# Ledger of designs, part 26: VHH binders against Shikimate dehydrogenase (NADP(+)) (aroE)

Target 1, 275 residues: Shikimate dehydrogenase (NADP(+)) (aroE), of Thermodesulfovibrio yellowstonii (b5yj55)
Amino acid sequence: MITGKTKIIGIFGDPIEHTLSPLIHNEAFSYLGLDYCYVAFNVKKDKLKEAVEAIRALNIRGVNITVPHKETVIQYIDELSDEVKNIGAVNTILNNEGILKGFNTDVNGFILSLKDEGISMKNKNFLILGAGGAAKAIVYGILKEGGKVYIYNRTPSNALAIKEKFKKFGFIEIVEMDKSVTEKIDVIVNATSLGLKKDDPMPLNPELIKPEHVYCDIVYPETPLMREAERIGCKVVGGIGMLLWQAAFAFKIWTEVEAPIEIMKKTLNKLLTKD
Short names: E, the ipSAE of ESMFold2; O, the ipSAE of OpenDDE; V2, 0.75 times the mean of E and O plus 0.25 times the DockQ between their complexes.

## First folded at step 20 (VHH)

Design n5 (from k5, 16 letters changed; framework vhh_7xy4_2; at its last look DockQ between E and O 0.01; V2 from the best seeds 0.00; counts 0 for: pae O 14.3 > 2, off the site)
Fold by ESMFold2, look of step 20:
Structure n5 (fold): chain B 275 residues (1-275), chain A 121 residues (1-121)
Amino acid sequence: as target 1 above (275 residues)
Amino acid sequence: QLQLVESGGGLVQPGGSLRLSCAASGFTFSRYEMAWVRQPHGKGLEYIATIYPDSGTTRYSDSVKGRFTISRDNAKNTLYLQMNSLKPEDTAMYYCARGKYYFGDNRFDYKGQGTQVTVSS
């Protein structure tokens, strides 16, 4: 039941109608008996400033931030976590008595998605495909955990920018795309949105993937390259785990209690298996 | 329903210029690497140039570097090849091709029917 005491959590994005976050978080709130309500707000780029100031004005407890606002929102936030300062993107805002604090739970979300699947990152060689915002969070997370990054992007200057930004955190090298590119690689990561649309090109030639590789994709529930990696015999980690764990970390930031991870997982699985 | 239709070929004197066009349909053009390849009469296909989906990154074979310019207009779903300083050796059927993989290694999965370029006195 919604009352005058219910705390409000939101999500800002455009478009926002397909987000699964309200269902996941509201089920978690209900399970724990927490008097919170999570709602989606479709926020156009030219209204972002007003929407962020409304967090204070309406005493909203916090919000998630998604496409297209993760980078531009930073200019309106009072305090930034070290992770945000290092990667330049926010997905979570906490309203701490009028002070807006920005966080990025995608980093730890990626780390936990791999650990939950039994994958250790220390001293492992990761091939990262892409150099956008998701790639930055993933690269930072791998380096923080002692992994080694080999990055490829079609625009060499974008890959160089990531290397220069993140080399102080660990080993990172730019690679060429040739038939030997994966020979020293333990884990291959698609850090792009390729696979969301039916007619997207496959990110990488499957002949470069071997059974001893781990294949990770940020896209869910499935992509053609995930299916090829399964056929080849790889361990495959899709984007569902990253979605789950980033939500769990945001939940703890807002509520100060541990997220009921098994309930959130059950909710997510039900949503993704519906016809 | 996927189609690549080349145009703009013809007869040209040595030293002349031509601009080829390729109209694409049936797929999301802006998400694909695109290329020009050519086939001289009785010979195999020769890679000429590629352009990435972002319209800013291009690659050329040594045989055309500095003389040919590949470009694309993602709003019009059209690929172009500006050919300058044409030589008799450039005589070939020219084809528009679609990249197979986003982070590709110059593999292509579709090729048009071609447009003939003939460079002769």
Scores: ipSAE 0.141, ipTM 0.580, lowest interface PAE 4.0, mean pLDDT 89
Fold by OpenDDE, look of step 20:
Structure n5 (fold): chain B 275 residues (1-275), chain A 121 residues (1-121)
Amino acid sequence: as target 1 above (275 residues)
Amino acid sequence: QLQLVESGGGLVQPGGSLRLSCAASGFTFSRYEMAWVRQPHGKGLEYIATIYPDSGTTRYSDSVKGRFTISRDNAKNTLYLQMNSLKPEDTAMYYCARGKYYFGDNRFDYKGQGTQVTVSS
């Protein structure tokens, strides 16, 4: 039950109606008996500044940031974590007595999603498909954990930008899409948005996937390429793990309580099976 | 022929311990992720723990974390579940499974006949 003592946590995005975050977090709050309420706010680009100021004005405890605001919101935040400083994106804001702190839980979310599936990153070769915002977090995470990154993007200049930005953290090279691109690869990561739409092309030719590869996708619940990887016999890590763990980390940042992972998993699974 | 044979179940008092074993045959054990699942009477299957082929990486449900330990001996083709601090709610049929369990979605392709664990005073 919501009372005058209930603390508010929100999410800013555009569009936002389809977000699962309110359902996941509110279930977790209820399970733990925490007096929080998670709500979604559709925030247009031209209203982002006002929305951030409203966090202070309304004494909102925290806010998740999603597309398209993860980069632009940085200019309005008082303190930034190391992850944010390095990747240039915020997905979690904590309001500490009017001081806004920015975090990015996508990095650790991805790392833990692989670890949760028994995938070690150290000294492994990763093929990263894509060079967008998600790719930045993923690349940074892999390099931080001692992995090697081979990045491919349809637009080479974007891949180059990623390389230039993150080469100081470890081994990162741009690769061309040819038959040999996966020969030395241990883990393939789809960090593109391909798979969200019915007619999206596959970001990688399935013929280049071998049973010994691990295939990771950030899209959930499934993608055509994920299904092909499964068929081929790969270990597959879907996007659900990253979604779950980024939420768990945000939850802890706001509440200072460990997230109820099993409850969140159950909730997430229930939500995704209904669609 | 693929076989998983569980053993080690029985009656134990609350706070007690049991060690389950699973003998695997008919496949290359060391290449597969293995899991323990359990089914309380009248309830559905519940994921307990997973161990990956590297023998060092494990995953646990919150309900058993800190109390149960999954391990494997690839040389013996055997999976283990050390269960400490047992509770009445741990009473169930325990199954060894090849693969893993995804939050109610069965991702294992085979499980044994099971061994009964009963925790009661």
Scores: ipSAE 0.000, ipTM 0.216, lowest interface PAE 14.3, mean pLDDT 91
ESMFold2 (binder alone), look of step 20: mean pLDDT 84; pTM 0.859

Design n6 (from k5 with E33Y; framework vhh_7uia_1; at its last look DockQ between E and O 0.47; V2 from the best seeds 0.00; counts 0 for: pae E 14.5 > 2, off the site)
Fold by ESMFold2, look of step 20:
Structure n6 (fold): chain B 275 residues (1-275), chain A 121 residues (1-121)
Amino acid sequence: as target 1 above (275 residues)
Amino acid sequence: QLQLVETGGGLVKPGGSLRLSCVVSGFTFSRYYMAWVRQAPGKELEWVSSIYPDSGTTRYEDSVKGRFTISTDNAKNTLYLQMSSLKPEDTAVYYCARGKYYFGDNRFDYWGQGTQVTVSS
């Protein structure tokens, strides 16, 4: 039951109607008996300033930010976390008594998705496939945890941009896609959207994957390469973990209580399997 | 080929201790999430504890924190559960299990036969 005391959490994006976030968070609020309600707001680019000011005016407790606003919203936020400053994107805003604080939970979402699966990162060699927005959060998270990054992108200039941006945080090297690229690699990460569409090429030749590797993919629920890695005998971490943990960290930022991880997992499984 | 074999169950008085073992064969032990799951008489399966053998990362269900310790010996492909301060409520069949990489309703793809733990006066 919504009352005049119910706290409002939102998500700003355009388009926004297909987001899973309201179901995930509202189930979690209900389970814990928290008097919160999560609502999607379709916010066009030319209305972003007004929407952010409405967070203060309407005493909204916080919002997620998604496409296309993650970078442009920064100009309207009062305080930025270190990860936002380093990455240049926000996915979470907290309204602390009128002071808007910006966060990026994708970084810790990735870190926890690996830690929760028992994968340590310190001194491990990571092969990162891709150099887009997701790759930035992943690279930053690995370097912050003391891991070593070997990045490949078909267009090398994008990989170079990431190397230059993040080399101050740890070891990062650009690699070529050859027969030996995985020889010293502990963890392979697909940080591209390849595998989301039917006709996508594989981001890596499966012959280069060995049972000793951990294979991680940001795509969910599964990709052809994830299936091949499982057949080979790898530990496989799909993208649903990163999705879960970014939501869990945002939940904790807004509510100051631990997210009910098992309930959120059950909600995600229902939504993704439709059975 | 694949086997998970639990041992170490038995009858113990309240406050006592037991160590469960699970010997694993037929796969690379350190590449999988491993867990203990229990089923009390007439109850649903209850996750107890889990470990990733390569990192040593562990997790525990709230009622066993501080009383149970999960561990591995990777050289012997053996999973352990050290149980102490046992209560009658811990009476159950204890299974070791290997985890899946999806969040599906079938969280574990291979199970042992189970070992009975009975805590009574």
Scores: ipSAE 0.000, ipTM 0.177, lowest interface PAE 14.5, mean pLDDT 87
Fold by OpenDDE, look of step 20:
Structure n6 (fold): chain B 275 residues (1-275), chain A 121 residues (1-121)
Amino acid sequence: as target 1 above (275 residues)
Amino acid sequence: QLQLVETGGGLVKPGGSLRLSCVVSGFTFSRYYMAWVRQAPGKELEWVSSIYPDSGTTRYEDSVKGRFTISTDNAKNTLYLQMSSLKPEDTAVYYCARGKYYFGDNRFDYWGQGTQVTVSS
């Protein structure tokens, strides 16, 4: 029950109606008996500054940041985590007595999503498809864990930008899309948005996927390429893990309590079944 | 061609132990996500435990943590579930299942016939 003592946690995005975050977090709060309420705010680009100021004014405990505000919001944050400093994106804000701290839980979310599936990153070769915001977090995470990154993007200049940004953290090279692109690759990661739309092309030709590959996708619940990878016999990690664990980390940042992972999983599964 | 065959079920008193086995044939289970699931009378299917035989990574539902241990013998293509400190609420048909790499209830594509576990005084 919401009372005058209930603390508010929110999410800023545009559009925001489709977000699963309120359902996941509120179920977790309820399960643990924590007096928080998670709500979604549709925040347009021209209102981002005012929205951030409202965090302080309304004494909102914390806020998730999603598209399109993950990069632009940085200028309004008082303190930034190392992840944010390195990747240039915030997905979690903590309001600590008026001081706003920015975090990015996508990095650790991805790392733990693979770890949770028994996949070690150390000394493994990753093929990263895409060079957007998600790719930055994923690349940084892989390099941080000692993996090697081979990155491909339809727009070469974007891939180059990623390489230049993250080469100081480990091995990262740009690759061309040819028949040999998946040779010596251990893990393939789709970090593009391809798969969200029915008519989206596959970000990689399935013929280049071998049974020995692990295939990871950030899109949830599934993509055509995930299905093909599964058919081929790959170990497949969907975007659900990353979604779950990024939420779990944000949850802990706000509440200082470990997230109830099993409850969040169950909630997420129920939500996805309805889609 | 693909088969999962569970054994080891039976009647046990509360606090007792059982060891379930699942012999897999028709595929190399070390490349897949393997799980134990159970269904109690009148209840929905419940995930119990999972293992990735290739890495040995294990997962458990909260209600069985500390009591159940999932393991594999890759050479024998066999999945195990060591159950200890059994409770009446553990009574169910236990199934060995090959899983997809998801967290949800619909993540399994092949099942065994199941083995009955009954915990009763």
Scores: ipSAE 0.013, ipTM 0.210, lowest interface PAE 8.4, mean pLDDT 91
ESMFold2 (binder alone), look of step 20: mean pLDDT 81; pTM 0.837

## First folded at step 21 (VHH; framework vhh_7uia_1)

Design p1 (from k5 with Y102D; at its last look DockQ between E and O 0.02; V2 from the best seeds 0.00; counts 0 for: pae E 15.9 > 2, off the site)
Fold by OpenDDE, look of step 21:
Structure p1 (fold): chain B 275 residues (1-275), chain A 121 residues (1-121)
Amino acid sequence: as target 1 above (275 residues)
Amino acid sequence: QLQLVETGGGLVKPGGSLRLSCVVSGFTFSRYEMAWVRQAPGKELEWVSSIYPDSGTTRYEDSVKGRFTISTDNAKNTLYLQMSSLKPEDTAVYYCARGKYDFGDNRFDYWGQGTQVTVSS
């Protein structure tokens, strides 16, 4: 029950109507008996500054940041975590008595999603498909954990930008897609948005996937390429893991309580099976 | 090679004033919390004051509000604590510390060696 003592947590995005975050977090709050309420705010680009100021004015405890605001919001935040400083994107804001702290839980979310599946990153070769915002977090996470990155993007210039940004953290090379590349790869990561739509092309030719590969996807619940990877016999890590763990980390940042992971998983599964 | 070096401590009478300084090397004041923490004999570490150099926002422990003032010279990478109306209960080793973004029992990641402040008649 919402009272005058209830603390507000939110998410800023545009569009925002389809976000699962309110459902996930509110269920978690309810389960733990925490007096928080998570709500979604549709924030236009030209209102981002005002929205951030409103965090302070309204004493909102925290806010998730989603597209298109993850980079732009940085200029309005008082303190930035190392992850944010390195990748240039914020997905979580904590309001600590008027001081806004910016975090990026996508990095650790991805890392933990692999670890949870028993996949070590150290000294493994990763093929990253895509060069967008998600790819930045993923690449940084892999390099931080001691993995090697081979990045492929249909637009080479975007891949080059990522390489230049993250080469100081470890091995990262731009590759053209061919059989020779996949032969040395341990883990394939789809960091594109391809797979969200039924008519999306596959970000990788399935013929290049081998049973010994681990396939990771950031899209949930499934993608055509994920299904092909499963058919081929790969260990598969879907996008649900990253979604779950990024939320769990944000949850802990705001509440200082460990997120109820099993409850969040159940909630996510219920939500995703309805579609 | 991050280093914090405190100076300015000493013996002072009740009601007196001291100004502590902390010179930071190895990093520039940026989007970090800079803080003073003190430890009295036989007591636990106690947070005293914090400043956020970029915004200039300051915070104080209730017991020192109105008496202590935290400030920075960003160009010199120096943190200050102006202490006035000092009391015997302010006697402690004062540490300069950098705040971290981790959550848990330890909120600071780097500390100076400390400077002794003694308030006695």
Scores: ipSAE 0.006, ipTM 0.249, lowest interface PAE 11.7, mean pLDDT 92
Fold by ESMFold2, look of step 21:
Structure p1 (fold): chain B 275 residues (1-275), chain A 121 residues (1-121)
Amino acid sequence: as target 1 above (275 residues)
Amino acid sequence: QLQLVETGGGLVKPGGSLRLSCVVSGFTFSRYEMAWVRQAPGKELEWVSSIYPDSGTTRYEDSVKGRFTISTDNAKNTLYLQMSSLKPEDTAVYYCARGKYDFGDNRFDYWGQGTQVTVSS
């Protein structure tokens, strides 16, 4: 039950109607008996400044930030975590008594999704498919964990931009998509949106995947390449873990309480299987 | 006020077993990620295992999976690491740590003093 004391958490994005975040966070709040409520706000680009100032004005405890605002929101935030400074994107804001603090929980969300599956990253060779916003968080996380990055993107200039931005944090090299691209690779990561739509092309020829590879995909619940990697015998890590752990980190930032991860997993699994 | 105190380290032969303990005070540790982290001489810190005591969920680094078991005793505010099939490469100082989300380098915000584990013939 909502009262005048209930703390409000939100999410800003456009479009926002299909987000799963309200359901998993509200179930977690209810499970722990925390007097919080999570609400989605569809915020257009030209209204972002007003929406961020409303966080202060309405005493909103915090918000998630998603597409298209993750980069442009930074100019309205008072304090930034080191990860935000390095990546240039925010997915989480905490309102600490009028001081807005920006965080990026996608980095550790990715890291923990792999660690939960028993995958250590140190000195492992990662092939990263894509050079968009998700790729930046993933590349940064891998380099900080001591992994080595080999990045491919259809538009080579975008891969070059990531290499130039992140080479100071560790080993990163641009590769071409040829028959040898996976020969020295331990972990293959799809960091593109390919596989969300039924007719999307595969981001990598399945013949290049071997059973010794780990295949990781940010897309959930499943993609054609994930199915092919499973058929080949790979260890496969889908995007559910990254979604879940980024939410758990944000939950702890706002509430200062450990997220009930198994309840959030259960809620998320129910939501994904109802479709 | 917050304290994490490790015990149970020692010298053990390869293939042997040890049980590490971490007694926690000053907070309700069942609400936090609790972890074991190790450091071999001259090497960087390496995460070993975590438990989320409210849910009982456990996670392990690849090289210890199947050999180490993390657990808690809530009545004693104690975190455990049962180590079996020990190898020379497990030789390290083992630290108990409390999880904090990502504020810079602070994945863990409180640490114990460490306990030495030496695996040697």
Scores: ipSAE 0.000, ipTM 0.165, lowest interface PAE 15.9, mean pLDDT 86
ESMFold2 (binder alone), look of step 21: mean pLDDT 83; pTM 0.842

Design p2 (from k5 with Y102L; at its last look DockQ between E and O 0.63; V2 from the best seeds 0.00; counts 0 for: pae E 5.7 > 2)
Fold by OpenDDE, look of step 21:
Structure p2 (fold): chain B 275 residues (1-275), chain A 121 residues (1-121)
Amino acid sequence: as target 1 above (275 residues)
Amino acid sequence: QLQLVETGGGLVKPGGSLRLSCVVSGFTFSRYEMAWVRQAPGKELEWVSSIYPDSGTTRYEDSVKGRFTISTDNAKNTLYLQMSSLKPEDTAVYYCARGKYLFGDNRFDYWGQGTQVTVSS
């Protein structure tokens, strides 16, 4: 029950109506008996500054940042984590007595999503499809864990930008559309938004996927390519894992309590099976 | 019914120019790759150029960079290939194709009938 003592946590995004974060976090708060309330705020680009100022003014405990604000919000944050400094994107803000600290839990979220599935990243070759915000976090995570990155994007300049940004952390190369590329790959990662819409093209021709590949997708709950990978016999890691773990890390940042992972999993599964 | 129809091919002298068109029906460019692929006599299919109409991003094979320009008119659902400084080695049947896959070989799922481009003195 919400009282005058309830601490507020939020999410800033545009659009925001379909975010699952409120449901996930509020269930977790309820389960643990924590006096927090997670709410969604639709924040337009031209109101981002005011929204951030409102965090302080209203003594909001913390805020998740989602598209399109993950990069632009940085200029309004007082302290940034190493992940944020390296990636250039914030997805979690902590308000500590008026000092706003920015984190990116997508990095560790992705890392842990693979580890949770028993997938080692060290010295493995990753094919990253996409060069957007999600790709940056994923690439950084892979390199941090000692993996090698081969990246492809429809817009070559975006892939190049990622390469230039992260080459100091490890091996990263841009690949061209070549059938031979997948032969040396251990893990394939869809870091695009393809699969979100029913009529989206697939990021990769399934014929290039082999049973020995691990396939990862950031889109949840499932994509056509994910289904194909499963059919082929691949180990598959869906986007739910990353979603879960990024939330868990944010949860801990705000509450200083370990997130109830099993509860969050159940909640997510319940929500995603309804559609 | 999905259909791609190429036009604009012909005979041209080296150094000349041609503009190919591909009218698409049955679907919208949307998030698909639209591409030109060519096949020279006795050779395999060769990717020439791609455009992603949603972003405007274009890509070219190295051999045609600076000479060919791919574009679209979304309102007309038409794909174009402006070819300049044509060379004999550009002689081929040029196909308009839709890319169903972002990455990989054989990523095109629909093709036009093709239009013949012949570069000869």
Scores: ipSAE 0.371, ipTM 0.722, lowest interface PAE 1.5, mean pLDDT 93
Fold by ESMFold2, look of step 21:
Structure p2 (fold): chain B 275 residues (1-275), chain A 121 residues (1-121)
Amino acid sequence: as target 1 above (275 residues)
Amino acid sequence: QLQLVETGGGLVKPGGSLRLSCVVSGFTFSRYEMAWVRQAPGKELEWVSSIYPDSGTTRYEDSVKGRFTISTDNAKNTLYLQMSSLKPEDTAVYYCARGKYLFGDNRFDYWGQGTQVTVSS
């Protein structure tokens, strides 16, 4: 039941209508008896400043930030976590008595998605496909955990920018396209949006994938390449785990209560298995 | 339904220039690697150049670097190859092709009919 005492959490994005976050968080709030409500706000680029100022004005407890605002929102936030300072992107804002604090839970979300599947990262060789916002969080998380990064992007300057930005945190090199690139790779990560649209090309030739590889994809629930990796015999980690864990960390930031991870996981699975 | 149509081939003298075009229909052009591949008489197919239309990133085979320029007009779903300083060894049928994978390993799943380029006096 919504009352005058209910705390409001939002999400800012454009488009926002298909987000699963309200269902996941509201189910978690209800399960724990927390008097919170999570609402989606479609926020156009030219209205972002006003939307962020409204967090203070309306006493909103916090918000998630998704595409296309994760980088531009930073200019309106009072305090930034170390992850945000290093990555340059925010996915979570806490309103702490009028002071807006920015966080990035995608980093720990990625880390936990692999650890939860029994995959260690230290000294492992990761091939990262892509150099966008998700790639930044993933690269930072891998380096923080002692893994080694080999990055490829269609736009070489974007991969170079990531290398220059993150090389102080560990081993990162740019790779060229060739048939041998995966021979030294332990984990392959699609950090692009390829697979979201039905007719997207696969991120890479499946013949480069061996059963010894772990294949990770930020896309959920499944892509053609994930199916090919399963057929080949790989351990496959889709984007559901990262979505779950980033939500759990944001939940803790806003509520100061541990997220009911099994309830959130059940909710996600139900939502994603419908059609 | 899916179609790649090359135009612009012909006879040119050594040192001359030619511009090839490939009009694409039946798929979302901008999300794929698009390529030019050529086959000289009696030889195997040779990758020439690739572009990713959404980012503009280009790659070239060593022998054509500095002489050929690949480009796109995404609004028209058209791929171009500007060829300059043409040499007799550039004589080939030139095909427009769609890349099968993001990683750009020169695997192509759809091809045009080809257009003949002949460099001779």
Scores: ipSAE 0.038, ipTM 0.528, lowest interface PAE 5.7, mean pLDDT 89
ESMFold2 (binder alone), look of step 21: mean pLDDT 83; pTM 0.849

